# Designs tried in a protein design chat: VHH binders against q09150. Part 1

Scores and structures below are computed, not measured.

Target 1, 302 residues: q09150
Amino acid sequence: MRKEYLVSHIEENAHQADIYSLNVVAGNLWSASGDSKIKKWSIGDAEHSLVEEIDTPHKLGVHHLATSLDENVVVSCGFGQDVYVWNPETNEFRDLGNNAQHPSECWSSCISPDGQTIAFTSVDGRIAVWDNPSDCKISELDTKGKFGLCIDYSPNGRFIVSGHQTGQLFLISTETGRLFHVLSGHTSPVRSVAFSPGSTLLAAAGDSKMITIYDVLSGDQVGQLRGHAAWIFAVAFNPVGDLLLSADVEGKIKIWDIDTMECISTQSETDGAIWAVAWYKNGFIVAGADKSIRWYRAAATE
Below, numbering starts at 1 at the first letter of every chain, in headers, positions and changes, except where a header shows other numbers; antibody chains are not in Kabat numbers.
ipSAE, averaged over its two directions, is called F for ESMFold2-Fast, E for ESMFold2 and O for OpenDDE. V2 adds 0.75 times the mean of E and O to 0.25 times the DockQ between the complexes of E and O.
Where letters were taken out, [cut] stands.

## First folded at step 1 (VHH)

Design e01 (framework vhh_etentamig_d1)
Fold by ESMFold2-Fast, scan of step 1:
Structure e01 (fold): chain B 302 residues (1-302), chain A 124 residues (1-124)
Amino acid sequence: as target 1 above (302 residues)
Amino acid sequence: EVQLLESGGGLVQPGGSLRLSCAASGFTFSSYAMSWVRQAPGKGPEWVSGISGSGGSTYYADSVKGRFTISRDNSKNTLYLQMNSLRAEDTAVYYCAKGSPEQRAIFEYGMDVRGQGTLVTVSS
């Protein structure tokens, strides 16, 4: 039997421009937008209330947001290739573009599960890991000029994966700071990567319109998920790790069973692009070009 | 209001040179990466070159590497593209663009902030 998801809440005009990034952490939803604002929303209340609005120093909008599990560290990346790190409790912003040792051409970031390190991609192909808050470089990998579009830490903290414009994926060991695998399942830009909750699987998707599933330790391709007809900008494993959520630039949302490698649900959100997805306790959340945040609740068919 | 104004295009013989300029206003120019993007008749946009906010990092498409040089003068809020050894295939409208050098971010997804363009015609 197929699983079903139904819209439970729509926050229209959640931002004044496209919403590019969503993070669910510590009972809150964080959203980042082309309007240069970051907003925090309550997951726990029935009204899905706006908790906090942050006016960022980004002038061209925020396209990526990384939030530590304790919400004490937030990293924002803007379309101007600018990057800021701050503590939301103090709202003290640190401009990494003014640090001579930090690449100013950062594109995407992720925060380690313990919150102590931040990994960055760059437009010139560097992947750097930095200590927080000292901003001292721990390690760096040079991909020889391949634009890094997406990056993620494994939940166990042992791996970092980056996805690149060429379609290559670089899997890095955090213990050694060295390349563990090069995964070349795509020949088109990889726009989104995600580790499974058990850190054993990796999903990658982008302009190829397919999702490739890899075994982390072996580097082997264990499956391919086909069905999207447009570029995929977001993939996410659910907290259990048995489902994958994906969304494309034509507004299609798909849910996949990882054991069977089959699409079990397709939703058509709008004709507008979906840039971001996130799972939460009761279902999932999507956002994109229509400036709304849409909440879906799980339902089952028998 | 972000404004970008390109200039310096024109008709040039194969093997010739041109220097394009882009005057920027409405933002802190030195804080942002800048790009040059071109569009040939009947073709889609092609990213040509990018430069970091400080000018310390430069990037080029393979088709122009070694022939074109991107530079900026942050005191004048001006971006430049020096084009040498021009070919018929370089014929296009050239646009100054704010932000990411990635074509999809500039034209299709977020940062389609570009000027009116300047026409470069390379004819033999």
Scores: ipSAE 0.007, ipTM 0.232, lowest interface PAE 8.8, mean pLDDT 83

Design e02 (framework vhh_etentamig_d1)
Fold by ESMFold2-Fast, scan of step 1:
Structure e02 (fold): chain B 302 residues (1-302), chain A 124 residues (1-124)
Amino acid sequence: as target 1 above (302 residues)
Amino acid sequence: EVQLLESGGGLVQPGGSLRLSCAASGFTFSSYAMSWVRQAPGKGPEWVSGISGSGGSTYYADSVKGRFTISRDNSKNTLYLQMNSLRAEDTAVYYCAKDLSPSQRDLFGYFDYRGQGTLVTVSS
């Protein structure tokens, strides 16, 4: 165990219900909850203060949040299979595509690195890509009815990956709008996917309790990370790309070295499910069923 | 600790009605959206209906819309499901759920409910 992480701050009752989504962008933390609120937190050295509390149109809670790198586009997905785009300048929520077409029965979303397009999964397995400024559908891939649980854009903007209830992963080329690879290795629901910062690797995890690492261009499995004993709902590469963070529904948090494919840290500060994780400058953040946001910082260890 | 106790199920003939109740304790009931989820024998959980914390917004699965009505009484910490025009396909164990509104497929497999549910059998 090369590196140790210590709890540096706990924001108790950060929301009034489970926290399902966390995103760190531009020195801020965004959180979304079953209480139907989105909260923005300023990331400091020791103090992490609430900056804004946003009431959403979601009446059954928000389970997924995507934020653009400039924070000008925020997309929320709710348990009602509804999706909204929040505009910080007007403080208004809009239902994307209210004219001839719209992403119906949406489950999860991601925003392109340039903030111009939004990709959605649906409960019937379709993957739709929308041009945010024109509010028009650019492309759609039909996965033949397989429920799409998670989705991510590669940092270089060239790929989208979706993870499905069947265990299938679909890697889509954004240049062509077509399927690039169908990634194998899972036969149970994939709950979380993440691209590495260099866009060369992809991590997928879920009900198999195993994390599979893929090479993006070849589609080959290059590693498997085993050690979790419960369903994994969140995985995230650190900004450098040498570490992967994972968390499960029993509250176990693991840090993996991607070069060696070995677990280098295991933490458990709660027995409740962890639904969301995010890296920040000094360490990482987790949130879940206990309604708290927990901040961890790296500590040098012999 | 969160406790949810479902009741009101039983044997009913097709076309009949039942009202299910869920008594909640261990949390601030009015602060949470609540859902009804059912599981038929040999099948996965199916989300049936949801209601906002205030009771001002309600949502229904297409299979039950127009037949079922969800409601809540925050003064009594109780959630209700009024089921009318019951069909054999409505036969299931009904659970009330805090925070989560799972779709027609078992998406989370980890519901914040603490009971055995209440069995509804619609016999021909």
Scores: ipSAE 0.013, ipTM 0.371, lowest interface PAE 8.1, mean pLDDT 84

Design e03 (framework vhh_etentamig_d1; at its last look DockQ between E and O 0.60; V2 from the best seeds 0.00; counts 0 for: pae E 9.1 > 2)
Fold by ESMFold2-Fast, scan of step 1:
Structure e03 (fold): chain B 302 residues (1-302), chain A 123 residues (1-123)
Amino acid sequence: as target 1 above (302 residues)
Amino acid sequence: EVQLLESGGGLVQPGGSLRLSCAASGFTFSSYAMSWVRQAPGKGPEWVSGISGSGGSTYYADSVKGRFTISRDNSKNTLYLQMNSLRAEDTAVYYCAKSGYTQRLFEDYFDYRGQGTLVTVSS
């Protein structure tokens, strides 16, 4: 029987500006906003209470967050192309622009599953991998893409994928630090990438309005998901890996069955752009231009 | 609906000054960081200056630092750019921009920009 997802909670005015990034780790939701604040929310209580509000040094707003699985490392990226690495317990922000090992024009980031390395995209298309304990750059790949818009680590830690303004996708082996595959299928900006929980599949989406599913090891396209009528800014596999969640700039939310490659649900409850999505144990969460955080819960099937 | 209307551009001699204004409507102005972005003839957009929602933080491109001052009046929903010691290379269309992702121009990093106001610096 198919699951239905229903709105279980709406936190209106969760931020004072658009919400651009959502991360679910260690029983908490982290949100980042154009209001230059980062907020931490409980996923354990039904009201999803605010746990912490963090003022950031970002002058022009925060558009990206990466959080380690243990919540000891947070990487925040702002519209001023400013990047900070910090520990939430101390709120001591380390400006990576002061370290000659890292470019100041970073856009997006991800943290390895073990928390030991951070990967960054840049405006000029370079991908830098930084060793967090030693504060030094381990490797760098010049992708020749004009702009690196999104980046993700595979759950098994073996791969990094970046999506670029030109539509290029670069899959990098973390063992060798070298390019593994250049993935084909997009000629428009790629806004979001996500690895499946098993690290065997990769989803990419953006301005083409379609989602392409790739087999990681072969680099082959194994599916294409069509149905969105607007730019897609967020895609995410559920923890089981049988579903993909996608959201577009017109507020459409779609759930796809990865085995059948079919859209099983479409929801249109928001009129503004959705910039971010995240799965949690009971369902999924979306946020965007309307400044709210919307929580969806799986309903019983008949 | 978000609306941004720039004014104050014109022809000015090198070394002169101009003050640009941007009237904002359709959103809670004090909640959003604002920027000035310019586009010179035949070139891509260049971010010039930014200001936090409260006005407590300002940032400038190296090309204008010390010459331009960004400010805002949240009671009037108005953004300003005071431009001093103008140079020929400052010639551009100047846009008021609300911080956010762009749908029109991916290189702008802004979800909305206004109609623009032309600034020509020439002898």
Scores: ipSAE 0.225, ipTM 0.618, lowest interface PAE 4.2, mean pLDDT 86
Fold by ESMFold2, look of step 2:
Structure e03 (fold): chain B 302 residues (1-302), chain A 123 residues (1-123)
Amino acid sequence: as target 1 above (302 residues)
Amino acid sequence: EVQLLESGGGLVQPGGSLRLSCAASGFTFSSYAMSWVRQAPGKGPEWVSGISGSGGSTYYADSVKGRFTISRDNSKNTLYLQMNSLRAEDTAVYYCAKSGYTQRLFEDYFDYRGQGTLVTVSS
């Protein structure tokens, strides 16, 4: 069924550089930018007021952001291949794993729902899993040099998936610390991965201009979503898990019905790249190269 | 198929200027950030400069800031690097690189790059 979405608010120049990451947690939107700042925005009012502006220790900007469900633990990754773990109540930034002796160049990160486990990709193709309280490595998978571009933690805490420059996906069981599946189907860089809220499906998208839906337990492809004409940098399941949001580097935004595998909405309010998307209530939020945050809501019945 | 063809390299005296070009085809040029990367003999690649898809944001390595200018002409699918006040340490093969991000990316890991063009700055 086709649905209509309308822009409800635009925060122009929300950051001084591209906005690469958005995260909705506990009633707030978090945005991360190439200006090396993370900003926190209210979801609960129509103006979506700025709640907090955080100067990060990242020297070259922030491109990935992950938060625990309770907002007690935040992980941020920057263009300098640096990773920090911090508590937003104190703004105490910890350089994870004593960075001076770190064996790899970290790129993307994710965090378990309870904030206890952090996983990272690296430029040299390692996928590392860390225990946050003890700041110790639990396990590591060596992909033999396959640059890891994106990573996600399943909401049920049982799986981690990474997407790589080669197009491969590595699905890891957190209970065993071992590789569960190697997922194929993409032959171009995978820029974004996301688990469904029930942790039974995952979506992967990137430079192939298509989105592949996999069944987590079997590793089988169960759907392919075609329609984007440019690289896809962001995908996200809605909280129910029946819709997927996607956006590309030419400014196209698409909503997909997961039951039918059909595109039910296409939006385009900007020509510039959209680097990040997030769902909230009955709407969604996008941000990208124009340094602005755009809030959308579902139109009533039409 | 993505193609990037660098040109404009050559021999130049110290203090001189050179303009590099990169002709792009096989993709929507204006949608993607572009970078220049150089590799001196016996050394690893070094990121030099980057530019957003629109051309509105530019970035430079400290070693070239103030001397080099990156630009693009999206109507001609062409990326440029204007190099002024050249020094011997600027001697390298220069590569044009296609990227998805508009800010600095890894020097060794680009989505795609061309065959390069040699710039030699004599002492």
Scores: ipSAE 0.012, ipTM 0.396, lowest interface PAE 8.8, mean pLDDT 85
Fold by OpenDDE, look of step 6:
Structure e03 (fold): chain B 302 residues (1-302), chain A 123 residues (1-123)
Amino acid sequence: as target 1 above (302 residues)
Amino acid sequence: EVQLLESGGGLVQPGGSLRLSCAASGFTFSSYAMSWVRQAPGKGPEWVSGISGSGGSTYYADSVKGRFTISRDNSKNTLYLQMNSLRAEDTAVYYCAKSGYTQRLFEDYFDYRGQGTLVTVSS
């Protein structure tokens, strides 16, 4: 059935450049932008006030941001092929690009649920897992030059998945450090991947304009979500796992019912690219090219 | 079908100026970030400049900052690169590229690019 969402708040000019990443953790929203700033916003208040603004050492902006569940570790990837690990408690940035081989080539990153491991994709197609804070490499998979565009850690900590330029997805077991599945279904770049809250499903989307749902254990495709008319840059499951949020480069936002595989809502308030999405409570947040953070809530009648 | 057609290249003396244009078709131009990349003989591709879909954000490589200006006219589906104070090292084939992000891009990350236009800076 169709579900109605309303814009509840717009933070205009939240950043001075495109906003490429959003993370909701511990009741806060983290945003990262091409302006090389990371910002923390409150979720609890209606105004969603700015809590913290961080000037990063990134010279060319930030395009990926990963935040640990306890907010003790933040990893940022920049357009300069620079990677930093930030400690919010000490306000110290650790430059991984200068201290490790793989981080200097990294594009995307994710943090394990326990905050002890950080995984990276690289432009040359490597997937590496590193120990935090020792910065020792635990494992590495070479996809032989397949640019890794996105990466996610399963909530149960058992799997890492990366999406690549070729359309392939690599699912890695964190227990063995080995490849668990190579998932097919896309023949164009995968720009976003997301595990369901129960770590049972995986969503992948990108330039195919389609979202593919996989069973994590079997590797089987269990569904395809069709409806977007442009490249999809972000997907995310809601906390319950029954809905999926997606957004594309033409500013279309869609909500999908995972059981029926149907689109139950579409938002079109902007024509600019939406680079990032996140769920909060029964609503969601989006950001992108218009430099604004837009908050949505479910309609009261729903 | 996505099409990108670069123009405006040519021979220019050091210190001279050129303005490149890229005519785009086959997609919603204003929704996509666009970039200029260049490739010099015997060298790999180099990202030069990027601009957001709306044109509100612009980015430049250090090598061209202060000399080049990227702009776009979404009503005309056209991307521009104003190149001033040209140097010999700016000699390259310049490509208009369609991609997701506006800033530093790699050759293998470009979704679409044109045939390019040759810029030669020589005395």
Scores: ipSAE 0.534, ipTM 0.779, lowest interface PAE 1.0, mean pLDDT 91
ESMFold2 (binder alone), look of step 2: mean pLDDT 81; pTM 0.836
OpenDDE, look of step 2: ipSAE 0.489; ipTM 0.758
ESMFold2, look of step 6: ipSAE 0.011; ipTM 0.430
ESMFold2 (binder alone), look of step 6: mean pLDDT 81; pTM 0.831

Design e04 (framework vhh_etentamig_d1)
Fold by ESMFold2-Fast, scan of step 1:
Structure e04 (fold): chain B 302 residues (1-302), chain A 120 residues (1-120)
Amino acid sequence: as target 1 above (302 residues)
Amino acid sequence: EVQLLESGGGLVQPGGSLRLSCAASGFTFSSYAMSWVRQAPGKGPEWVSGISGSGGSTYYADSVKGRFTISRDNSKNTLYLQMNSLRAEDTAVYYCAKGGPSQRYLFDYRGQGTLVTVSS
């Protein structure tokens, strides 16, 4: 089987600079940009209207967003290694990097499925897990200086995976707070990681131009997806878990069938770098260097 | 399209000074924050300093605060780093980066870099 996806909407000049992060939660798309703004867009509106524009305290731009499933917690990471936790209803930003007991020098973050904990990577290779309600650190793993570029929570909440500049991946048990597996297969920076919805698989991609699929419990490589000719900055499993979406810095978008480990669709509507991707109920969304948000919808199944 | 060209590196004794420059083209320079990132052999990239698009706000890593000064000239599309009181541990290749410092952007938006060696 092959699937076709069509561009359904393009929001040109969605931001004034590159768009680095996209999150789909609770009927909204969240976008974060080098222009230091975060914007919220409607998924339910056919025109995907702008819902809210938020000026952030990030002075060097926002390169990463994590949003809780209920939208009550948003974590933004900036290029200045600054980190803020905020509630979208109040737009009050709490600076985590300015308190001696809070994580500092953070690069990327993710929020647990229950919204209660936040995990952070750092430029010095530490992976910290914080209890958001009590504002206290509950665990930390020191990778001994390996810059952490990306991080994700498994949907069942039992695991965290981080991807590093060295190509290493660290899989951590949230129950014990301890290292579960060190995953091998990459010797180049890992730019993006994603857990499958069933929490049984994880995907990792980056400068190797290859996507490696791992079994979470065993730590074994179960597949490799080859076909991109440029660095991959974004991978994401669809909500069903049967497809993986990937995008590279030359603007190629690929969709892979996880059962067959084969590319079933390639899109190339732009030659600009794509930094971020997200699935939504009708298809997927991409954004990157051209400052636009492109919405794709699945063609009807016959 | 986006091009960044660093210059001004060289050999300097501890306590000395150097000024680095970065010539930018292919984008609206004044609309973007810019950063300096350095990398010593065998180490990962380290963010050094950043400046807002207007030049009104500047930021520094704790290791360089009080010694380094970042500035920009938007009319010339040029970023600068004034480095004073240099130490052996400042030895690295220095890269100009569009936006903030990040390994994810090091090869996409960085120039060739300029080598700074601080040695007695």
Scores: ipSAE 0.005, ipTM 0.353, lowest interface PAE 10.1, mean pLDDT 85

